# Designs tried in a protein design chat: VHH binders against UPF0145 protein MJ1413. Part 20

Target 1, 103 residues: UPF0145 protein MJ1413, of Methanocaldococcus jannaschii (q58808)
Amino acid sequence: MGGMITTTTPYIEGKKIIKYLGFVHGVASVYVTVKYYEDVKDAYERALRESEDTALIRMVDNAKKLGANAIIGINSNYAMVGEKGDMIMVGIYGTAVVVEEDG
Short names: E, the ipSAE of ESMFold2; O, the ipSAE of OpenDDE; V2, 0.75 times the mean of E and O plus 0.25 times the DockQ between their complexes.

## First folded at step 18 (VHH; framework vhh_7pa5_2)

Design i5 (from j1 with L99F; at its last look DockQ between E and O 0.72; V2 from the best seeds 0.69)
Fold by ESMFold2, look of step 18:
Structure i5 (fold): chain B 103 residues (1-103), chain A 119 residues (1-119)
Amino acid sequence: as target 1 above (103 residues)
Amino acid sequence: QVQLVESGGGMVQPGGSLRLSCAASGFTFDDYSMSWVRRAPGKGPEWVSYISSSGGDTIYADSVKGRFTISRDNAKNTLYLQMNSLKPEDTALYYCARFHRWGYEYDYWGQGTQVTVSS
């Protein structure tokens, strides 16, 4: 189920790159909301995970629109924003490619 | 044990509406982003929609934008898909799926609920 191989490496063992489709990215920003009886650090970690998930799905959706079946060289960039430092902004990016079985 | 159970499928005429539900158990539901994925006869899986763990962000495949609405109730551990203006092309088994990042998009799936749109 689902169809996009994602990796931080420039290649996927057992696959060959047959087409480079270009740079893709996804971005998300999430306010940190502290639940009742929750430690503040847990709220920040949860917001970070949420923003990463959303940014990743946005990047994958963009890659699918280009006809990719894989994204290589994935990296991320993070920022705390807002006057109170209460919003996490995440950018995730990589190179959209088409891969096939090697040999 | 992690369990996802879809319901609300059925047969409707084109232009009709259905609301799918997915009951989650065995894990902390509000820690996880979720998706709906569908599989039409003779085809592979097609991602339909995504909702972030808090419900603050939603994303839709182009084929369903403006017609489908994903939502969640974290107090009831339930994911929803409201489907309006249904077309024969929407005929498929619909699965709810728990998002898991990096390398594998989803780690748990339900059994699916059938949606059939025909005249």
Scores: ipSAE 0.577, ipTM 0.828, lowest interface PAE 1.4, mean pLDDT 89
Fold by OpenDDE, look of step 18:
Structure i5 (fold): chain B 103 residues (1-103), chain A 119 residues (1-119)
Amino acid sequence: as target 1 above (103 residues)
Amino acid sequence: QVQLVESGGGMVQPGGSLRLSCAASGFTFDDYSMSWVRRAPGKGPEWVSYISSSGGDTIYADSVKGRFTISRDNAKNTLYLQMNSLKPEDTALYYCARFHRWGYEYDYWGQGTQVTVSS
């Protein structure tokens, strides 16, 4: 019940694009808190997942405001930032579109 | 077994307040971002508010910004929604939902708690 079709592909099987609404983007940054984990890997993986969640919600919200029911060509990147490299930043982006049933 | 149980709903007059709670069990609560979603009569589900797994980030639908506050207590496995300045259009069944990022969906929902705003 997400109310938004999301895909990394430029097309959606069984659907046709009737409107291109433009570029949409979400960004999030989360500190890596190693104090809660014995394995540092777990701390970084958790921070990445959290950043991905928030960035995705922001992108989808922006797409909904444009009247989109789908986001195509979704891609993402991430970087470690901060003076100590203790923050992970994630960007998620795609193209907001309106699709309808093809056929 | 994943379980989400909402509570705190009720009937209030316009301008009133309610505080919803959602008790989570059967999974590692602090590993998952959570949302409140509502369904008004005759309408599809509407996303209301989001909170990240650690609670560090919160996001609100434009319709509730400035009036609702989402929070969580990971030590108690509980999600909250403080609703102030309630309006008749806030009348809905309110669900606690666990976010699953891949495919942008909520994979588990509670039974819902009814909120009715009427004079």
Scores: ipSAE 0.826, ipTM 0.911, lowest interface PAE 0.5, mean pLDDT 93
ESMFold2 (binder alone), look of step 18: mean pLDDT 89; pTM 0.891
ESMFold2, look of step 19: ipSAE 0.526; ipTM 0.805
ESMFold2 (binder alone), look of step 19: mean pLDDT 89; pTM 0.891
OpenDDE, look of step 19: ipSAE 0.824; ipTM 0.911

Design i6 (from j1 with E105D; at its last look DockQ between E and O 0.70; V2 from the best seeds 0.00; counts 0 for: pae O 2.3 > 2)
Fold by OpenDDE, look of step 18:
Structure i6 (fold): chain B 103 residues (1-103), chain A 119 residues (1-119)
Amino acid sequence: as target 1 above (103 residues)
Amino acid sequence: QVQLVESGGGMVQPGGSLRLSCAASGFTFDDYSMSWVRRAPGKGPEWVSYISSSGGDTIYADSVKGRFTISRDNAKNTLYLQMNSLKPEDTALYYCARLHRWGYDYDYWGQGTQVTVSS
C-alpha cells in the first residue's frame, strides 16, 4: 500500500505541489507505566514511541480526509503532563498537500 | 523473520459478525503499533483500524466506527478485529499490518484473510 508521503522539508524531491489543503495535526498522550520495566528510562521511551505513533496516524488520517497524498514541513513537540507529570504528550503538525511527479 | 498470519475470515450474511485474528512472530510485538487494512475487489487498499503498541489508543475509519473493534493481546502476540453488523461493502481481503515509524506506511503484511458479506 502506498503510504502518505511525510517530510520535515517544505518540498519533496522529484515532486511538484499542485494543491495546498491546509494545516493538519495529531496529538496523543500516554501514561508512563514504570511497573512493567526494570529501567525507568525504558518506560518513558516506550510511552514516547506510542505517543508519536498515535499522533502521527491521527495527523495522517486528517490529511487523508482532505484528499492529501503528502504532508510537508512536519514538526513535532512533546511535554510531560498530568497531575503527577506521568504522561507524555506529543503533537505532530504539518501542511497537507497534493503532489504529483515533476515531469 | 517477521511473520504475520491472519485467520478468522469467511462468508456471512449482512448483519452478521466475524472475528479476525493475526498471529505475529519474529519481532517484539508490543513495541509496534498495528493496523488492519482491507482491499476490496477493484479498489485500492483501505485502512480500517489502528491500535497503539500498548493497546491504549485505538482509531477507526469512519466507515467502520461503531461496528468494528480492534484489540490486541501482547502476551499472546496476537491482534484481533471484531466485526459486527457487517455490510456487503465490508467484503474484502483483510490484512494485518505492522506500522513503520515515520513516513506513514506499513513494513510488513500478512497474507490476508477473506471476508465476504453476501445475502
Scores: ipSAE 0.143, ipTM 0.570, lowest interface PAE 2.3, mean pLDDT 90
Fold by ESMFold2, look of step 18:
Structure i6 (fold): chain B 103 residues (1-103), chain A 119 residues (1-119)
Amino acid sequence: as target 1 above (103 residues)
Amino acid sequence: QVQLVESGGGMVQPGGSLRLSCAASGFTFDDYSMSWVRRAPGKGPEWVSYISSSGGDTIYADSVKGRFTISRDNAKNTLYLQMNSLKPEDTALYYCARLHRWGYDYDYWGQGTQVTVSS
């Protein structure tokens, strides 16, 4: 994709924030399924990665719709959900901004 | 060696359809989320669509929603993009891209397959 800077920090070295566009987030949930001969911890890690990927792309898409070129202050939350505790839910959020070269 | 090879591009009239394929090798395909990205002449890359590693979640750019369908066959290590109701603005070089394990960026790309939509 390129073009969208993502960071956990409140600013980007060498860039100046010229516009704050607001809160953005993405959410995803993925069932943990154990493949044949798979270690159960690997199944949990794979489900977490899948949920993180989807949540991140959703957040970035939302930021693009606001006209952002960067997202700062990114953080995430994780939960095991579902009646059997068999889903990993991920929420990723940050502040959508427009930045330009500082100087 | 990670390889991504796109195919299925071509010339088509507006309103036509094409199906792109991306053959993946050299890595565990079903561990990775994938995207299609396109570059129109004289423009930078534009994300088109995303599919999660299992295929359970798909996301589309607004410009292609309802017209394009991303899918994957993890048994064949292949990513697909079905493109219907093609428009001249869909003309671009289309790449399949592997999402970096964590992050917005893609760490491997194919060479691209050209899609040209004109009368």
Scores: ipSAE 0.581, ipTM 0.833, lowest interface PAE 1.5, mean pLDDT 90
ESMFold2 (binder alone), look of step 18: mean pLDDT 89; pTM 0.897

## First folded at step 19 (VHH; framework vhh_7pa5_2)

Design fa (from i5 with H100Y Y108S; at its last read DockQ between E and O 0.78; V2 from the best seeds 0.71)
Fold by OpenDDE, last read:
Formats: sequence, C-alpha cells, structure tokens
Structure fa (fold): chain B 103 residues (1-103), chain A 119 residues (1-119)
Amino acid sequence: as target 1 above (103 residues)
Amino acid sequence: QVQLVESGGGMVQPGGSLRLSCAASGFTFDDYSMSWVRRAPGKGPEWVSYISSSGGDTIYADSVKGRFTISRDNAKNTLYLQMNSLKPEDTALYYCARFYRWGYEYDSWGQGTQVTVSS
C-alpha cells in the first residue's frame, strides 16, 4: 500500500513525466519530551521520525489533490523551534508530477 | 512477528456509525505512525486517515473529514477509527496499516474488517 511514487531523484527509471503539477510541501512540528526517555537521543530521534511521518503524509496528500501519481526531487529540512527550543519542525518538499510507462 | 487485527466492521444504514479497532502486536506500537486504508469494490486502496506515533497529529482524507476520527491508545497497542455519518461510498474493506516513511509505504496490515453502508 502506497499509491504515490516518491523519490529524491529528478526522474523515475522506466517512467515518463507527462505533467508537472507544481511544488508540494508538508510541514510538521513535534515536542521533544526528554523526561520520558532514559536516553536523550531517543527522545529527539523519535520526535524527528514522528515529524517526518506527518510532514510526508501532508506533502503526499497535497500531491494527490493535484492529481499526481509521483513526487520527484524530494528533499527535507528541519529546525528546532519554540520558546524553549523543545520543538522540532520538519519540512518535506518536492515536485508533484504525473508519470506513465515509458514506451 | 508483526500482527495487525482489525475489528468492528459490519453493516449499517446511511447516517449510521461504526467504531473500528486495530490490535497491534509484534512491534513497538508507539514508535510507528498508523493509518487506516480502505479498499472499495473494484477500486484500488484509498488512504483514509493518519495518526502520528504519539497521537499528536491526525490527518484525514477530504472524503471523510468531519465524519471520521482516528485515535490510538499506545498503552493498549490499539488503533481506532470512529466513523459517523456513514455513506454508501464508505463501503469497503478497512485495513489498519503501519506506516514506513521511506518509500512512502505501509509495510504491515491486517486482514481487514468489512464495512457495508446500505439502506
């Protein structure tokens, strides 16, 4: 189960881009709750993964709304935010496209 | 072994409600974001709703927004989907699915629970 081809590359092997639908983006922020973890690294890594999941779902959802079946050139960034710096913000972005079999 | 077991499906009239459950085992449940996915007759799988690993964020497909509510109890390793104001077009086999972010895929799902909305 997926329903969307996702790649960091500008092309998909064996596929032809027939439409460029534009830039798509998803963003998410998650608090880092270090007090619940013995290892601080675990808290941050879990928060990062959670933020990545949510941001990715949002980006893909936006791409689907445009009629895309693929997102190419995917990239991401993150930052620590919040007054206490205890929140991780992740943005994931790419180009929504329509691809078909090449040939 | 990863296992997901859906339950709570059934037949209801339009406007009715159902609450689906998904019992998870064989993995650290609270480490994974989860989704509900459905497959209607003659159609491909359709993503329905997403909930992040901690439960802090929820996302819904436009087709179910305002009618469905996804939730989870990490202490019970259980995922839920409250479905209100059901429509015939909601008829489908409903799966709970474990999200794997890289490659945007769901790497585990159960056998599904059938939801039928019909007058």
Scores: ipSAE 0.851, ipTM 0.922, lowest interface PAE 0.5, mean pLDDT 93
Fold by ESMFold2, fold request of step 20:
Structure fa (fold): chain B 103 residues (1-103), chain A 119 residues (1-119)
Amino acid sequence: as target 1 above (103 residues)
Amino acid sequence: QVQLVESGGGMVQPGGSLRLSCAASGFTFDDYSMSWVRRAPGKGPEWVSYISSSGGDTIYADSVKGRFTISRDNAKNTLYLQMNSLKPEDTALYYCARFYRWGYEYDSWGQGTQVTVSS
């Protein structure tokens, strides 16, 4: 179940970067909701994970549209937003590249 | 342990509709984002659509946008794909996949359900 190679490192060992396609970014935000009998800490962690998942998919989709087969230097950032500070916003970013396939 | 069972595939004429279902068990379904992935004859896997764990965000591949709708019922542990205006190029084995955020991979999928679009 392949797809885009994603890494936090600035390179992929054993593969040469043959093209730099530029900065890519994905953003998502999720409202924190506490389920019945749920610990508040678990609700925040679940919302963060959901926001990260969606941000990652958005970043990968953007990289595919540029023709990338890999994203390097991936990092993330977050903020609490909304009128009550009850939404978690996550940004995930990296550099879209084309790496050499099999030598 | 983790089980994902796809159903609802079949043969349909171009322009027709199908609704796929994916029954999930063995894990806390509403903690996981999910996707539909398809594999056409002679091709590698192609991502079709994504839905976040709460159902609050949906994303579609350009090839299916406007024709397919992903949804989930977290109370029933079920993922759905409504497929309208089907085309021959939609012919594929369709898999329900549990998103594994690290590495942009899926860590579980089922046997798939076959969709065949032919006249």
Scores: ipSAE 0.540, ipTM 0.801, lowest interface PAE 1.5, mean pLDDT 88
ESMFold2, look of step 19: ipSAE 0.504; ipTM 0.781
ESMFold2 (binder alone), look of step 19: mean pLDDT 86; pTM 0.867
OpenDDE, look of step 19: ipSAE 0.827; ipTM 0.911
ESMFold2, fold request of step 20: ipSAE 0.516, 0.507; ipTM 0.794, 0.792
ESMFold2 (binder alone), fold request of step 20: mean pLDDT 86, 86, 86; pTM 0.862, 0.862, 0.860
OpenDDE, fold request of step 20: ipSAE 0.844, 0.841, 0.842; ipTM 0.918, 0.918, 0.918
ESMFold2, last read: ipSAE 0.520, 0.506, 0.431; ipTM 0.802, 0.786, 0.742
ESMFold2 (binder alone), last read: mean pLDDT 86, 86, 85; pTM 0.862, 0.860, 0.859
OpenDDE, last read: ipSAE 0.850, 0.841; ipTM 0.921, 0.918

Design fb (from i5 with F99Y; at its last look DockQ between E and O 0.64; V2 from the best seeds 0.65)
Fold by OpenDDE, look of step 19:
Structure fb (fold): chain B 103 residues (1-103), chain A 119 residues (1-119)
Amino acid sequence: as target 1 above (103 residues)
Amino acid sequence: QVQLVESGGGMVQPGGSLRLSCAASGFTFDDYSMSWVRRAPGKGPEWVSYISSSGGDTIYADSVKGRFTISRDNAKNTLYLQMNSLKPEDTALYYCARYHRWGYEYDYWGQGTQVTVSS
């Protein structure tokens, strides 16, 4: 794929930041389907992973629209939401940048 | 071993429709988000559409929004892409890809199915 570089660090070793494009962000929410799993932990962990996947691709897509080839300083948070607290909401955010290419 | 096998490609006229399928095996299909990616001649890979592991969320590239529909049948370990209102610029080799987190990468791809849109 496009090879979007993603990191939690403010820099990428060996690569110069050519341009800062701004804040990018992705959010996703997934219901926890406990009834399909023997262990409730599995249900919650799966829901979290699914939320993270979706939030991440949304963030990356937003970064690509800005012309980025990297996202730095990535962080994430989550919350249990919904009237019954049965939904996991994940937010992933970072800074979209352009770094020098591998020659 | 992980295996992804695409099918359903072909040649159609502009405005036509195709339905792609991807048969997955060798892993727990419903544990992974999936995507369709395409590569047109002389161009780099282009992400087309994403579907979350449960199928609850779908995302599309702007170039295909309103025309393409991604879906999955986890009981059949199959990923689908319904392509309507096809355009010549949709001509490409279409890949089924297993999503890998945090690098926005795909750790496994099929061999692809060719879609050609031409009058």
Scores: ipSAE 0.749, ipTM 0.881, lowest interface PAE 0.6, mean pLDDT 92
Fold by ESMFold2, look of step 19:
Structure fb (fold): chain B 103 residues (1-103), chain A 119 residues (1-119)
Amino acid sequence: as target 1 above (103 residues)
Amino acid sequence: QVQLVESGGGMVQPGGSLRLSCAASGFTFDDYSMSWVRRAPGKGPEWVSYISSSGGDTIYADSVKGRFTISRDNAKNTLYLQMNSLKPEDTALYYCARYHRWGYEYDYWGQGTQVTVSS
C-alpha cells in the first residue's frame, strides 16, 4: 500500500528501526465458488488469492493506525473453514515499526 | 495490453458529490483486487480505498470512511468511487490501480482524473 515497507525479514537494509509499535494482524475469508466451465483448481486459487489480498491490506491499514511506516517479520496462516469446508481463511501478521534512513 | 481509464472528475463545492469510474481492459478484471489512490499537489500517493476481486470485501482509509463508497461491476469491467460530503482536502488526482502484492502493491495505474473541491 504505497509507502508501507513490508518484509518477511527482521530488518530493512539501509534503514534503522527507531520504534517497535507491536503485533499487527489482518484476516480474511472467501468462499470458493466455481464459475461455469471453470477448472476447479482455478476457483480455489482465485479464492486464496482474494483472501490473501484482503488480509494483507487489512494488516497494512492496522499498522498505519499505529503510526508505522514498515512491517517486519511477516508470516501467514491458512485454513479451509466453513460448514461445508468451502471457505479459505487467511491470517497475515507481523511487527509494526517506524524506520528511518540509516546515516 | 492492460488499460485503466478514469473519468468523472471535476470541480465541486465543499459538501458536494462526485462519482468516479474506471474502465478496465486488456486483462481478466474479476481476477484482480483494485484500489483508488490519490495524489494531492506536492504530496506522495495516498491510498483511499480497496475492493476485493469479487467485490465481497471493501476497506477505506480513515480520512474517507463514511463519505466514500467503492464498488465494482465485474460484468462491465468497471470500478467506481462514490464521493459524498467532499472537502477541500479531498482535492487530488485520483487513480484506479490494479493490486499486485508481488514486489509492488500496484502494477498498473491509469492517467488519473482530477477532483477539485473549492468554493
Scores: ipSAE 0.564, ipTM 0.817, lowest interface PAE 1.5, mean pLDDT 89
ESMFold2 (binder alone), look of step 19: mean pLDDT 88; pTM 0.887

Design fc (from i5 with Y104F; at its last look DockQ between E and O 0.65; V2 from the best seeds 0.68)
Fold by ESMFold2, look of step 19:
Structure fc (fold): chain B 103 residues (1-103), chain A 119 residues (1-119)
Amino acid sequence: as target 1 above (103 residues)
Amino acid sequence: QVQLVESGGGMVQPGGSLRLSCAASGFTFDDYSMSWVRRAPGKGPEWVSYISSSGGDTIYADSVKGRFTISRDNAKNTLYLQMNSLKPEDTALYYCARFHRWGFEYDYWGQGTQVTVSS
């Protein structure tokens, strides 16, 4: 959204990196809560998706503040945290860059 | 059939307020994170605000921070955007958008509701 290209690869086919703006990240944590009549594994998957969504938006917003139009080399890390292992923490990271058409 | 229906737009003077609503149907609303996105005349889409599926996290574009408040009522399957201190540059067609389950994109949008801020 906003024209931000996101990729796990170090380059974007057809684009040229003209500026490296640096490491950028987004982090989120979500408690796992089981809804009425919900399978526990569905609750964990929903919490993971929620944490991923929030972390992604934070990373993209941070990249926009740096003036990026793309984020390359994106990687994610996940951990179960909290006293009872009831919180999912997600970190999403990448390199904020400015790209142009190659050619 | 997934449906997202925005409402609450209109014409308002600078400094005024509006509250947008987005009625969701055809899917399990509280499984999805949501955003408001706007399109000004002659411009591409601009992300405005995000709310996580539970409502536990909210994020705002710098241009609206402190003036707009996103919220959701998962019992009523409704997303809201309270817009205060409106400026002419807020004039746009406002859409609610659903996050894709397993992609870094939105997969469903409403038809939009027009907000016009003019003296």
Scores: ipSAE 0.561, ipTM 0.824, lowest interface PAE 1.5, mean pLDDT 89
Fold by OpenDDE, look of step 19:
Structure fc (fold): chain B 103 residues (1-103), chain A 119 residues (1-119)
Amino acid sequence: as target 1 above (103 residues)
Amino acid sequence: QVQLVESGGGMVQPGGSLRLSCAASGFTFDDYSMSWVRRAPGKGPEWVSYISSSGGDTIYADSVKGRFTISRDNAKNTLYLQMNSLKPEDTALYYCARFHRWGFEYDYWGQGTQVTVSS
């Protein structure tokens, strides 16, 4: 997983894109456990961070399988899901590419 | 200061098992997702397994799926890796690594524990 360049930009400064490998994404959902926190916002922010971590790992793993060393144009979104609205779902997506590597 | 200390490595025969541990200190352990990463001689780092901050999600590299199990005890600030059905190609220095989001990097690593699988 190491060595993957990730950016929200369509280009990487100083790096030539050698090949476009296609769309990649990762999705994760995490329950918000408000009962463990005095401040409800902490529970939601922690759940969001956790779901982002997992979604990111999945996206990067998918990119690695394609032979990518970079993901460009990364974007993300999230939604509250579940019957009680107590789950945060995060999607992270971008374009897997091969860029020239430093010598 | 942030500190990660791996242990549990050793030498085993093919098909054997090991259980690695990583003791974390100097930060709020349950706020961070963690990973195991390994480096074999002459090769770059290879991601092995990921576990989310709460332990709710686990992800494995294809090379270790079905054989390795990552877990954590947040009350003990400890990360674990149960390795079963070990193969010679699993021989590597195994690192505990703290995940840093968006940069997709691990901002802190331990010193590593050596795992050697050989007949």
Scores: ipSAE 0.817, ipTM 0.905, lowest interface PAE 0.5, mean pLDDT 92
ESMFold2 (binder alone), look of step 19: mean pLDDT 89; pTM 0.890

Design fd (from i5 with H100Y Y108H; at its last fold request DockQ between E and O 0.71; V2 from the best seeds 0.71)
Fold by OpenDDE, fold request of step 20:
Structure fd (fold): chain B 103 residues (1-103), chain A 119 residues (1-119)
Amino acid sequence: as target 1 above (103 residues)
Amino acid sequence: QVQLVESGGGMVQPGGSLRLSCAASGFTFDDYSMSWVRRAPGKGPEWVSYISSSGGDTIYADSVKGRFTISRDNAKNTLYLQMNSLKPEDTALYYCARFYRWGYEYDHWGQGTQVTVSS
C-alpha cells in the first residue's frame, strides 16, 4: 500500500498531524467453513483472520484515496451474521490523517 | 524458509495481455492473504491487487480495475495476475507479497518480474 502508518492511538509520537481527512472504514464478511476442519475453533479463527485482512485492506485503500499517510485511533468490531449464523463480519475503522515529522 | 518467485513478465504492445504467476513455498499458503505490488522506475511501490486467504475476496486499485484479475490456486501454492488491456503506465517490476495484518505489512516479497508495455 505504500507506507501507511496505522495505530490505535490518537496520535503518533514524533509526528505532527497537519490534516484531518475524516473517518475511514472497511468491512468484510467470510463464511465459516467447518466442513474442512476437525476442530471447529480453527474454522472460526481462520474466517476471522481472513475477514480482518480484507477489512483492513479496504480501510487503508479508502484512507489512501483521501490522501492520508496515517490512520489513527483504529478500532474494530465483529459479529456473527447470516441466516444460519455461519458468517463472521468484521468492521475496522479509524481517522485518516496527514502527518509529518514534528519539529 | 519462505520463498516467493514471480514469473510471466515480458514485453508487450499496448492493448496486449500477460499472465503473472507467483510460486510460494516454505509456509502454509492458504493461511495468508496475498497481494501484487508494482514499482515503476523512479516511483515508490504501488499496491495493485489483493486476494484473501481463501480467495473469496478480491480488491483492486482503481488504476487496474476492469483490466486485471487476481486469483490463486491454493492446491498449487500459486498466485496469479491476469493482465489485460495493458497500458504503457503499467510498466513496472511486479512483486507478489505475503500480507500480515498486524501492523499492516507485507512481511515477504519475491524478486519481482518485469513487465514492459511499449510500442
Scores: ipSAE 0.854, ipTM 0.925, lowest interface PAE 0.5, mean pLDDT 94
Fold by ESMFold2, fold request of step 20:
Structure fd (fold): chain B 103 residues (1-103), chain A 119 residues (1-119)
Amino acid sequence: as target 1 above (103 residues)
Amino acid sequence: QVQLVESGGGMVQPGGSLRLSCAASGFTFDDYSMSWVRRAPGKGPEWVSYISSSGGDTIYADSVKGRFTISRDNAKNTLYLQMNSLKPEDTALYYCARFYRWGYEYDHWGQGTQVTVSS
C-alpha cells in the first residue's frame, strides 16, 4: 500500500542505504476546539492527532519528491501557539534516503 | 465494524467529470483523517489526496492538483472526490482509506470504485 518506509531508527534492518537525499520536514498547526460536553483532554488529543497526521503526510510527500523510498531518524516536536495558546503546532522531520535489500 | 463504501465511478470521455463518494460507518468519522488512493491496471497503489479530520487541511498529489478536489461532510460521514478534466491516465480503481499515521499507512479500505477514462 503506497508505502514509504518510515522509522525513528537510523537504519532499517535488512536494508542498506545507497543514497542520502537530505533532511525532510512537515509542519502543521490546528486549533483546539472543544465540542459540546466533551472532555477537554479529548479535544487536545484530537487536535494533536490531526496536526500530526497533516505534518506526516507533508513530510512524506516532500520525501517522495526527492525520490526517497524511506525516511529514517524520524522525530517530532510540538508547541502550543496562537494568541490564546489554543493552537497546536507540530513539526515532523527525518532523513530521506534510498534503501535496497541487503543480501 | 468499520466500513468504507465507495461509489460514483464510471466510464467518461477525456475532459469529463465524475464525483466519487465514500460512505463511512462503524467509527467516529470526524476523528480520522482520510485519503483517496488509486490503483491503475497492473500497477501498485498511488496516493491521490488527503483531507484532515476536521477538513481544515487538504493535500494533493502533483498529478491531480488543480483538477481534483477532496472534501468531507462530517455530519453525513461521507468523503468526496470531485474529479474534473479527467485524463486517460486517471483510469484506476479508486479507494477511500482511513489514515493510520507514521508512514501514511491506512488501516481500513473500501472495495473501490472503478473510473475509466477512454475515448
Scores: ipSAE 0.557, ipTM 0.815, lowest interface PAE 1.5, mean pLDDT 89
ESMFold2, look of step 19: ipSAE 0.548; ipTM 0.805
ESMFold2 (binder alone), look of step 19: mean pLDDT 88; pTM 0.885
OpenDDE, look of step 19: ipSAE 0.832; ipTM 0.915
ESMFold2, fold request of step 20: ipSAE 0.526, 0.542; ipTM 0.794, 0.812
ESMFold2 (binder alone), fold request of step 20: mean pLDDT 87, 87, 87; pTM 0.879, 0.879, 0.879
OpenDDE, fold request of step 20: ipSAE 0.852, 0.853; ipTM 0.925, 0.925

